# Designs tried in a protein design chat: VH-VL binders against Beta-L-arabinobiosidase (hypBA2). Part 21

Target 1, 158 residues: Beta-L-arabinobiosidase (hypBA2), of Bifidobacterium longum subsp. longum (e8mgh9r892to1049)
Amino acid sequence: TNVDSASKSTTNVAKDADVTGTTYAEKDTNYPAKNAVDGKTVMESFWGTKGSENKTDTLNIKFKDGKQKIDDIRLYFYQSSSSQTISGYAEPANYKLEYQKDDGTWAPIADQVRTPNYAGANYNRIQFTPVETTTIRVTFTPQAGMAVGVKEIEAYNT
Below, E stands for the ipSAE of ESMFold2; O stands for the ipSAE of OpenDDE; V2 stands for 0.75 times the mean of E and O plus 0.25 times the DockQ between their complexes.

## First folded at step 11 (VH-VL; framework fv_ebrasodebart)

Design c35 (from c30 with light chain R49Q; at its last look DockQ between E and O 0.07; V2 from the best seeds 0.00; counts 0 for: pae O 6.9 > 2, placed apart)
Fold by OpenDDE, look of step 11:
Structure c35 (fold): chain C 158 residues (1-158), chain A 118 residues (1-118), chain B 108 residues (1-108)
Amino acid sequence: as target 1 above (158 residues)
Amino acid sequence: QIQLVQSGAEVKKPGASVKVSCKASGYTFTNYGISWVRQAPGQGLEWMGWINAGSGNTNYAQKLQGRVTMTTDTSTSTAYMELRSLRSDDTAVYYCTRDHYWGSTDYWGQGTLVTVSS
Amino acid sequence: QAVLTQPPSVSVSPGQTASITCSGDKLGDKYAYWYQQKPGQSPVLVMYQDSYRPSGIPERFSASNSGNTATLTISGTQAMDEADYYCQAWDSSTALYVFGGGTKLTVL
């Protein structure tokens, strides 16, 4: 697992956001979308796609306090590693970050610097040119035969 | 450089089995999946299934369920596709592909012609 | 069980813009992928996730996906672009990707 060596901004604007995920099978209900924004990066709280019929799945995150300026997103991915973890989870093969424009349409977050470069277990940091938006969404492409678990999504204006 | 090198052409009788190999190189084998796609002569592409090279998890096309088995050997970075109870309509070029970071496939093997004839 | 429909053939003169469509129920709600296949060769991914080009693919290749139709556009078409093109999208009912029937692009 990787170590979170980055300093946190004072305010995570994604915490307690209105979050929705794509449709999942009933057996996936134990890992609701709200777990991805509950402020916890622990393994016991994550949004999971296990049982999903989709190749890719998406989290929509509408910030609680309206339009926010953000330039730093942190993603914490769940990974199956032992008998103490839920099996079948791995970091995504890739993920896509988008923000909602004022006209309601979606646009990619541009000029991303990702650390690590490819999705890794647990901590991922994405830095980018600041955007102002009420809503972001993250689309996850799982590894073949694996599900994606998101322990936490954080958003900052650094 | 990333490469997928497949085994050579096969000629089989109906009812026989064929096992095609796909040796991967140039990347961490267990971090990706392998998909198999076939193409009958003069026809389009058909997705057969995929396997996670690390976990061994698989998913096969329904029409091939019971007849196909996909496996990997991590020690040799080789994927295998076995198709049993061969029929004439299984005659095709079979491709292995690497799962792409962006959700589909990027690198392809050169293809393996499997001919099923009496 | 999902079906992606492509025109069997498209013809274009050199330098003109070629457009290849792929139609499917709610295809716009899914990622579309495009492959190029030349005779005797393996398919090559030319577009992924609706509108992105892999490294090495010329900028004259572009794509979009909305509604029920994904479209591959080749501007300034060249002779070397003559090939079969296949669209691809996820089928949730089978948990597999589905290919379109393919389109033969002829450069006149």
Scores: ipSAE 0.022, ipTM 0.581, lowest interface PAE 6.9, mean pLDDT 90
Fold by ESMFold2, look of step 11:
Structure c35 (fold): chain C 158 residues (1-158), chain A 118 residues (1-118), chain B 108 residues (1-108)
Amino acid sequence: as target 1 above (158 residues)
Amino acid sequence: QIQLVQSGAEVKKPGASVKVSCKASGYTFTNYGISWVRQAPGQGLEWMGWINAGSGNTNYAQKLQGRVTMTTDTSTSTAYMELRSLRSDDTAVYYCTRDHYWGSTDYWGQGTLVTVSS
Amino acid sequence: QAVLTQPPSVSVSPGQTASITCSGDKLGDKYAYWYQQKPGQSPVLVMYQDSYRPSGIPERFSASNSGNTATLTISGTQAMDEADYYCQAWDSSTALYVFGGGTKLTVL
């Protein structure tokens, strides 16, 4: 019976979305884009950029139920440790959030309040002035020598 | 300490097949890919394809589709490249190299000369 | 398909700075890699991910990649640096690595 905004939400509109990542699955298909929206944040179910030759990589998330009003995104990163089996992953150096307008063009999600205000090692909450959209995208800039793993991205109307 | 050791030189006739081996040591074989690169006499480097030693996934250069197969044996930490329907212009030194999974090729085998002549 | 263009040769005097270019459309959007190959030997990685130097490569080697051009730079060039040099990048449109044609560096 949590009282903060995240604990009041009941509907993740990004779950089971149609997702596309910019990294090529032909190098490693164990960490496909669909893992970022499967509702699992505590398992080695994540989208991974390991093997990408792109300087940044992007997830595009098209909501399964069409146009949604959203004001709250939660973003969960995978990071490697000596206790985890998958090496070479850390939270990104930076991430950029955009939404698709009705005319098909992209706009930044404005007025963001990020908790934490840097890319946190696991949980990141981003609150913003509501937008109505069918599709969001997130562009990740990795830390030097690391890949980015996204365990989950969630979107809410809170 | 990290080492890739390839099989010896081969002489083949047009239409035959060749299978080159690449024995890896000094690292966890299944954490990396193996890329295959060839170099015709007096020419530059030509990428042929790669295999993920952990998953077995492959990707081949389009000009070689249908003629090349790359495999691994994880119990012996060995990669293989088979090229079929050989032509005289397949005469080259064939290299295996460790694919860093992140897109670099950092350790190279000694090369295997394959000569295709009638 | 993507093409990486290198000059076929570069000549420098000992102690001078050598620059070897590698040109490709929007090459700065991808990581570039550099390999040295001496006669009768396998290629050796000398720069990776645009500007990083593997351990064991002399500090006189440096590299950059922006716009359409990656550049390998060797300061204080020595006779032992004579070799062929290849650039490499990933071409996501064809899902393959691409090598440049190579540059023969001569130190006189």
Scores: ipSAE 0.016, ipTM 0.583, lowest interface PAE 6.8, mean pLDDT 84
ESMFold2 (binder alone), look of step 11: mean pLDDT 90; pTM 0.921

Design c36 (from c30 with heavy chain H100R; at its last look DockQ between E and O 0.56; V2 from the best seeds 0.00; counts 0 for: pae E 4.4 > 2)
Fold by ESMFold2, look of step 11:
Structure c36 (fold): chain C 158 residues (1-158), chain A 118 residues (1-118), chain B 108 residues (1-108)
Amino acid sequence: as target 1 above (158 residues)
Amino acid sequence: QIQLVQSGAEVKKPGASVKVSCKASGYTFTNYGISWVRQAPGQGLEWMGWINAGSGNTNYAQKLQGRVTMTTDTSTSTAYMELRSLRSDDTAVYYCTRDRYWGSTDYWGQGTLVTVSS
Amino acid sequence: QAVLTQPPSVSVSPGQTASITCSGDKLGDKYAYWYQQKPGQSPVLVMYRDSYRPSGIPERFSASNSGNTATLTISGTQAMDEADYYCQAWDSSTALYVFGGGTKLTVL
């Protein structure tokens, strides 16, 4: 995984975070939320939303070391194919990034530059005006007829 | 084509246990879940819980936690629901139903009457 | 636990349109499902994922779900449509499905 050599020396503050997904998405405990922050981008280590009764699903990521300054999020999506073991997954149609303010309320992460600017099949880099927070959440809107698999979410101060 | 066939009616005394079977046919058993639903006489439908037939993972209704166990045997494509420490208010028809994972339940067993009487 | 509220009964004449509601907090954020149950029989799925109809269900059955309310609509209601109808949705707080209390549809 050499897609961004500039970030390799930077600390991923989301690794081993306290993570929860929306309850329905956790129904399939083969693909629990913790897989999205375990530092693995391999094919079978992902949080999955297959079978969700929610029209959108959310991951909440609480950083293990408390309040962090971040300006860079990386999202890695799982995609099924005819040669893949696990069917029914594609990158989301859209994703929404929010951070938790000190008063416990949520605000959108502003001034995002996304690479690619639409959700890509695997690697997505989102750069933004820095925020200081203990917790981020990502809400995923799936493509019609598909589920969302998140192999990893990373957060950096670059 | 797709069928869920349940075991026959049971009569039990309070304090006993019952184990209801649900044999699935016409589809790949491990690709779906099984949910269990009961209906007391004259009452509506009540979800009891579900099992993922592929992984064996379960979730049970709070009021039944500790008294219910749901299992599967993938070699026979059969799901089981065991309810222990039976009470008179457990008298109901018990249904198994196929859980789609990406939709609600679509095929229902014929139901199994469990009567709990002194 | 989430609660899905249905009217206990609805009466219509043959050929009229029946409308059965199902109310729950933010129910439109979930997929809604509808089941028909005739006396002494197992429930039958009649609508799924808000508005889709399983194979074999007549086109006079339709459904919608937005805001706090899902609605099952039967146009041209026939005597054979007389049954109990249950809505169902996922409850994220308990990780279980929940049924509405049921609506008895009488066709007279």
Scores: ipSAE 0.131, ipTM 0.661, lowest interface PAE 4.4, mean pLDDT 86
Fold by OpenDDE, look of step 11:
Structure c36 (fold): chain C 158 residues (1-158), chain A 118 residues (1-118), chain B 108 residues (1-108)
Amino acid sequence: as target 1 above (158 residues)
Amino acid sequence: QIQLVQSGAEVKKPGASVKVSCKASGYTFTNYGISWVRQAPGQGLEWMGWINAGSGNTNYAQKLQGRVTMTTDTSTSTAYMELRSLRSDDTAVYYCTRDRYWGSTDYWGQGTLVTVSS
Amino acid sequence: QAVLTQPPSVSVSPGQTASITCSGDKLGDKYAYWYQQKPGQSPVLVMYRDSYRPSGIPERFSASNSGNTATLTISGTQAMDEADYYCQAWDSSTALYVFGGGTKLTVL
């Protein structure tokens, strides 16, 4: 078994995770799901939902080193702001965090403390009661007329 | 302004191959994909697959896997759909459509009738 | 594999409102598209992303999508609206679009 009892660490366990999105990356390679876990928070690397056929989209993140204990997730959202950015992107209206239980079912991450409270451009921090899981998923609801771009998702055991 | 112009009608025998072309104009070819849809006589529309004109990535309907190949020539803004091992039930009008990378189809070619008969 | 179901035919008198439904599992979670096809012609996109009209499409065309059903509505139906109509939506399992079976709209 690859169950690891992670101790307190500043290691981002989501980096280089097996990541999949509900958008089909093969259709457009410019903003693939892997960008959300490549360790970069730069504007040039993000997963985008612009033009998605889904009204909500989800990133599934399966940690590369098996079961992880996490209590801190950080989301970096892309935002259109100038001619130097891709238009049509904003932070989501809402996002949902879930983890996969041992029986394979999904459960919401409980007792979340979000900073900011509502999704903001770029850096968002979610702290919660520690969970142990191999996989987390984040579901994004876009603002009206906008798409969601995720520059990076990080997961820690603090 | 935006146009997709397809090659002419084809008559093929069973077992043969057909390659239909779709020349695009009026827009930046590589900013969009191309989808292929066919319609048998008196029947509905059937999605065959799509190709990203920029990357060349493709996805085909499962029933056509192994028999269909979609390609693009960016230098001529032309998409191609080749269907091999033709059968009588491949007789249909074949359409190319413009497909956005992120988004829907919008413009359609005029269609190409492919008749497969002994 | 996603399946979209349409009634095979709908009839309406001129000036009346025609409604064509498209049903699919969780169709409301995805964007629906509608195409009009007249005999001997290529399909024409008449509605995209549930409720948007392409340029050149009359305002009498509208659409909605919620639950498991997308609906194309043609108000003040005219003789020229007689055609086959197809709904379409993305199938994530195949990464392809799927068409409904089509609906023949007859204007009496």
Scores: ipSAE 0.328, ipTM 0.776, lowest interface PAE 1.6, mean pLDDT 91
ESMFold2 (binder alone), look of step 11: mean pLDDT 91; pTM 0.924

Design c37 (from c30 with heavy chain H100L; at its last look DockQ between E and O 0.64; V2 from the best seeds 0.00; counts 0 for: pae E 2.8 > 2)
Fold by OpenDDE, look of step 11:
Structure c37 (fold): chain C 158 residues (1-158), chain A 118 residues (1-118), chain B 108 residues (1-108)
Amino acid sequence: as target 1 above (158 residues)
Amino acid sequence: QIQLVQSGAEVKKPGASVKVSCKASGYTFTNYGISWVRQAPGQGLEWMGWINAGSGNTNYAQKLQGRVTMTTDTSTSTAYMELRSLRSDDTAVYYCTRDLYWGSTDYWGQGTLVTVSS
Amino acid sequence: QAVLTQPPSVSVSPGQTASITCSGDKLGDKYAYWYQQKPGQSPVLVMYRDSYRPSGIPERFSASNSGNTATLTISGTQAMDEADYYCQAWDSSTALYVFGGGTKLTVL
């Protein structure tokens, strides 16, 4: 495990991370978790929870280069909007950001500034007091009757 | 409209294999999964495993690992469940069922009785 | 690995409300399904995703799921409702579906 020194970077450290979702991707491979960290924010590439047996779902993102310092996360949510989109998707009613501490336990990312304040379609930015961690997780609560689609999760040290 | 039609009853000896078929119709076969459930006489339902009819990915109950194989033939919209090394306690009615995808309801086959006896 | 527990039997008089419970660890965090099975027949899905009824299922069937318990409720129970009922839920740790032991509903 490599520990990166604290430095400002415009590099998305979540790209190509080891990502797992609480949805079982092998059951439905159309929208695998890896799509959430493939560096694409396009509509054709997302992780989807439609059909999930869980009422809330989580993406675990383990950075490929070890411990990272991050203070900026960006979430891109899929939204059904036309006949050209997959139906049944909306931004989550809520989402929770956590990071893994050195002892392996999870803690909430504190002092978050969210833009927009509530989850919005497509681009969401979360700024916070820097944390150093190998792994973050995002837990999504869907809107009633809707599923959550995540086009991309990005993480930066700004 | 949507139907799952299974193959007929089987009588097997211990140690033999059985392959049950499940022909699906009335929907796009590859858009859904198929699960197999069995029920021993007078007993409850036991989930055996599932297969993604499109990708072919499977997951089996641990107790059946190594003895069960689920497959699909997309050209005929047919799912298959093979159970090997049959034992007397494998005697049951075996059901195929369409998995729930995208909020859709599942449908069940009529069941296939497999009797294992010496 | 997950276990869903149902009472082995429930009895109700015609016209009364029957309640069948299904208990499991954190079952309320997942969607519960209910199946009806009559002798010699295939199971029939009667409730999906906690509280939704498939087409063709009477409105007297309802269900809820919270905490560790899912409940199937049959109001105005009829003789035709006499059957075995099974709950089911997904086990994310094993990626398996799990059935409850089943409940025999008797309409007296």
Scores: ipSAE 0.459, ipTM 0.810, lowest interface PAE 1.1, mean pLDDT 92
Fold by ESMFold2, look of step 11:
Structure c37 (fold): chain C 158 residues (1-158), chain A 118 residues (1-118), chain B 108 residues (1-108)
Amino acid sequence: as target 1 above (158 residues)
Amino acid sequence: QIQLVQSGAEVKKPGASVKVSCKASGYTFTNYGISWVRQAPGQGLEWMGWINAGSGNTNYAQKLQGRVTMTTDTSTSTAYMELRSLRSDDTAVYYCTRDLYWGSTDYWGQGTLVTVSS
Amino acid sequence: QAVLTQPPSVSVSPGQTASITCSGDKLGDKYAYWYQQKPGQSPVLVMYRDSYRPSGIPERFSASNSGNTATLTISGTQAMDEADYYCQAWDSSTALYVFGGGTKLTVL
């Protein structure tokens, strides 16, 4: 049986990761960081930054199974609309992806191809030169007057 | 109209407790947090802690840990701050204030003078 | 615990511009707030989230926050602006707000 290089992995290594968010760690909220890795993309299951006193907020994701090779991150943003009950959320103005090196310092994830190129409502796919790491972090800059909601973050080795 | 109305001034002896009330009106009480701030005579503002009126979760200034309890009664839209084992340096005006949640307004109670003297 | 440092006093003549500084380590990473307090009164929010002005606060009030310093600026200062002014920001290490020490603005 032929092995197709495009089918190397469908395992989401971020699911049920040990997560912390700056808003979660600093302030009680109904939208805690664990909602971003629970495998659910429903409207009410998201990590939310509403009420944050930080100008940017960070989600730290430590993989359950230790060091992983990844080359593909998928981000799902919550967006408020007239059909939704939770107001004040939009996709971020930008987001920054970093991985933790073996020495504990952080480096940017290199050679990113983002689809879409700027943060889009709901689904965003980020493909990049593979890294091996135990931990990624994402730093979100909100749009003016808005908060950021993350329904899910996924990580793959494709 | 949104307002926070506090209980009246109190005089206490050292070692006693005081419980200050803060009645909220004009908004959905459980959607906002309540913070407590005190100001000793001639001094600046000191943040004591906060309570999430929806969840009941609290966080207190470290120097007050073990002596302060903040609670709410959602049926009356009232927040409470209890300070125990009072000392003379607890003499202050105590304010409640509604935490700012993505709004352009902030609301303060009128203040409650607590005097601790033997 | 984070410390926010303000000058204890600032004096200006009527019509001049007053500037009140608030210094703290990496204060520009947090939203800064400014409160006015007149004798015997509760504090009143005059600037929020660095540079936004609440409804009812005169346009002569403005503010900025970057690096380690937030600044409240009052242009065309009037006698009614004489008050104590406090900056405030969130302290992540304690999960509480912290106030600056306060600045007495005197309008002579």
Scores: ipSAE 0.348, ipTM 0.737, lowest interface PAE 2.8, mean pLDDT 86
ESMFold2 (binder alone), look of step 11: mean pLDDT 91; pTM 0.923

Design c38 (from c30 with light chain Y31W; at its last look DockQ between E and O 0.64; V2 from the best seeds 0.00; counts 0 for: pae E 2.9 > 2)
Fold by ESMFold2, look of step 11:
Order: sequence, then C-alpha cells, then structure tokens
Structure c38 (fold): chain C 158 residues (1-158), chain A 118 residues (1-118), chain B 108 residues (1-108)
Amino acid sequence: as target 1 above (158 residues)
Amino acid sequence: QIQLVQSGAEVKKPGASVKVSCKASGYTFTNYGISWVRQAPGQGLEWMGWINAGSGNTNYAQKLQGRVTMTTDTSTSTAYMELRSLRSDDTAVYYCTRDHYWGSTDYWGQGTLVTVSS
Amino acid sequence: QAVLTQPPSVSVSPGQTASITCSGDKLGDKWAYWYQQKPGQSPVLVMYRDSYRPSGIPERFSASNSGNTATLTISGTQAMDEADYYCQAWDSSTALYVFGGGTKLTVL
C-alpha cells in the first residue's frame, strides 16, 4: 500500500522549475535560486538570502511542464548549527504562499494545514484546497538578524 | 587595526584612463567586498560599483558600464578601480570602502583626487 | 530610477534634537544606512540596517525606517555633530546602491 500510494502521487512538479528569487544574485552566487528546485534536501544545496537588502524575499516557481493541479507543498529550510555550516541562517519567522490565476493575478493559497504550524527548522508540509496553476510564489519574512535558506520546495498532487 | 590606503592624486587629460589602488590591512581581505564611491567637488556621494574580493564577482553602475573595471590582487590585499575614456565630469575624489556582506560600508579609504582637464 | 530625497540643510541649537529625513518610494521595504562626513574627511558609518549603531557611535544617534521615510535622530546635539549626513539604500530596479543628496547639519 505504501508503494502504490507513493507511485501514484510522488511526482514533484516543482523539480527543475524555472525559478527566480528577489535576492541580488551577484552577492551570493554560491546559493542561487535554482538550488531550491534541484531535488536535493541536503545542507550543501540551498537558495540563500544572506546579503539581501530586502526585508522580505520571494521565490517564484514556474513549473517546467506548465499548468499543474497541486494540493501539497513541502519546504525545507537551511539552518546554521556548527562551524561546518554557513553562518547567519535560520528558518523564517513566517512564509506566505500564493498561486497565479489564469488571468495573471495572484491569490493566496486557501485552507492551509501546516505541519508544523509555525515555520519549522527543516521540513514543513503544507496541505490545501487544490489549485490549478503554472506558477507559485513564496514570500519569506526572516527572523531578526538572520537570513533565510531554502534547501528545497516541492509541489505534489496527492 | 583595519585600514584602507589609496594611491595618490592623479591629473589626466580627457580620453585617458586612471587606475586607483586601495591597499587593505587588518582583516581577512577575501571575506569582504570593496565598494567604490566618488564625490565631485562640492557634490554628494555617487556609488560606482562593487567587487567581491573572494570570488572576483563585480557589479557596476549602469552609467559607467563599459568604462569601469574593478579588480583585486589577493596576494597583496589590494583592490583596483580603472576608469577609461575620462571626461571633465569624472573629476572627483574616489573612495574605496570595505563592503560588509550585510550591506554596510564600514571602513573608508582616505580618498584619491582625480582631476580631468585639458 | 530610485531617488532618495534629503533636505539640503537642518539647523539646531546645541543640546536640542536634530532630525534628518530620507524619502524614497517604499524605502521601508529596504535596509537603510547613514553616513556622517565632516569637511575634508572620508564618510563614517553612523547607523546601519535601519536602527543599529556601530561600536563607537554615541547613543544619542538613533534611526528608524518605515513606509517611505527613514529618519536619523541626534538627541542632545553637540558642536562635533556638525557635518554632512547621507542616507543609503539598495534599489532593486537598477541593481545599485543609491545615496541621498546629503543634508548639512549646522549646530548654531
């Protein structure tokens, strides 16, 4: 039953998406936006906002295969924890999820159930009323004195 | 102590180029950026561009693109700014500053006067 | 093009509070920085990331940034505070740092 469920619903439609971030790319070329959609949730591959002059930063994800039905988003955050990690990163204070409607306008993703409810240090699962869209965006508000690192964002139709 | 020491004043003719040096000391050079800022006589500050001393990555003011080159020599902890095709309105004091990765410029060189006249 | 507008001058008596404004469209969405420049000298950073004070800057210096306006405030202003003051912020539309035009603070 685990195999059947995983096979039916395991396609991450955000993988290898056309992605852009609001951070100034030349300041942090080691942690570009494409790292958030490369299918890796490990420490060395993340999009980083360190050095951002914005008080919030946004990641825009345009799905590779066009319009998709989605109801499940997963976010993985980077955190600084040792001398082996890049300093100055923690999970955001909050994040906002939106999808692009057919007319090009943006709407909030409705009826979210977040696990955990506040941004968790690594894995976050957001389940919601299904939407059909080509593009999602996530806006991050950092904790004071910290930057936001996103190891991966995934999107599923479950 | 952290210091940025710049090369001496220059007098140039229109159409020439100038290369200003900025010798850094008292910190790990490759952990910071260097910004270049100029100030025409009696005028305000104008940001010219920035270089990451560790990666060599640069960003230049659009009005100066094609005329400016910023480089570093990590073996001597020295940053350079070259401005080509000089015009009379390039007459200014040119400053190097240490660019903190959090966006502040916390230490400034003493300034280098570049005078462009016929 | 981003423009940061400062008043050209502000005059204050010794011991009074000076306020220097810096205006730009949605400036409060960006971190703001403040520099002091005395005649014949290089600029000195006096406030960073809106409201943080570097070591060695007196506690009478404070700053804020919200909406369209950042403000540098000097309480108990002293003769040694007489200088030009510049605000700075990032402009994402041009991918540049932008300085304000500068404000001459005169202590009479």
Scores: ipSAE 0.266, ipTM 0.706, lowest interface PAE 2.9, mean pLDDT 86
Fold by OpenDDE, look of step 11:
Structure c38 (fold): chain C 158 residues (1-158), chain A 118 residues (1-118), chain B 108 residues (1-108)
Amino acid sequence: as target 1 above (158 residues)
Amino acid sequence: QIQLVQSGAEVKKPGASVKVSCKASGYTFTNYGISWVRQAPGQGLEWMGWINAGSGNTNYAQKLQGRVTMTTDTSTSTAYMELRSLRSDDTAVYYCTRDHYWGSTDYWGQGTLVTVSS
Amino acid sequence: QAVLTQPPSVSVSPGQTASITCSGDKLGDKWAYWYQQKPGQSPVLVMYRDSYRPSGIPERFSASNSGNTATLTISGTQAMDEADYYCQAWDSSTALYVFGGGTKLTVL
């Protein structure tokens, strides 16, 4: 296992991470999970759950450089708003952040301060007590009748 | 109006191949997938597999792996299902279906009877 | 491989409520779909994502899905509702859909 020393950085450690989603990518390749960590927050690049057969969907993000210390996650949600957007997307009703412990089990990220408090369109910031982990996952619960689109997930040690 | 129109009935001998067509209209063909479902006489529905009409990606039922090929022609908005090495138990009505907006399927073709007999 | 179990037949008198169940392991965690098939016809989607009706489906059709069981309910059942009904759900392990065995609804 590659464990790096944690240092404060403005570097997004989630960028280009090994990312997997619970949606089946081969069925719908237009919005693959990799879009959630490609460093882009543009509307044209997102991971989408439309058509997902899951009532909740999860992105697993394994950092490319091994174990990271993080205390700041930023989520950018896609939102349908006009004829220029793909219909059927809204910010999730709720999302859950977890990190993988050294023993491989998952634990919730504790002491979260969310801005906004509830999931909002586009930019969401989650600050928390620093955790050290190789992998985080975010589980999304969609609003009724809507899908979740994630333009980008960023992770920092601030 | 959304429609899926399938090719006509087929009669085949064991060991032969059959290729059923499904012409789609009324929607953007490449924005949806196509699934194939078959139903033996007096039996239930059996899901065969799906194809992404845009990417061409497919996934087939395990029991049909190696014998089935699903394809699409975007220029004609037509999906195809080829079944090889036909057996008597392949006798069934074969349906093409469009993927539902939120998953699964919504619109169905009229069905194609494929009879396999010696 | 997921298995969905339906009763082979259900009978109901006109005007009464018909209930068709579909059982599967953790089916309530998945989206359930229901199809109606009349003799000599293609299946018709009557319910999607547990409880949503496609356009054109009468309001007397409703459905729910919780635990291990999805249920299709037809209130005020009419003669025209006599048909085979199939439940369907996604199997994530195979990335395929699975149908139930089907239920023949007879309107007496």
Scores: ipSAE 0.437, ipTM 0.803, lowest interface PAE 1.3, mean pLDDT 92
ESMFold2 (binder alone), look of step 11: mean pLDDT 90; pTM 0.916

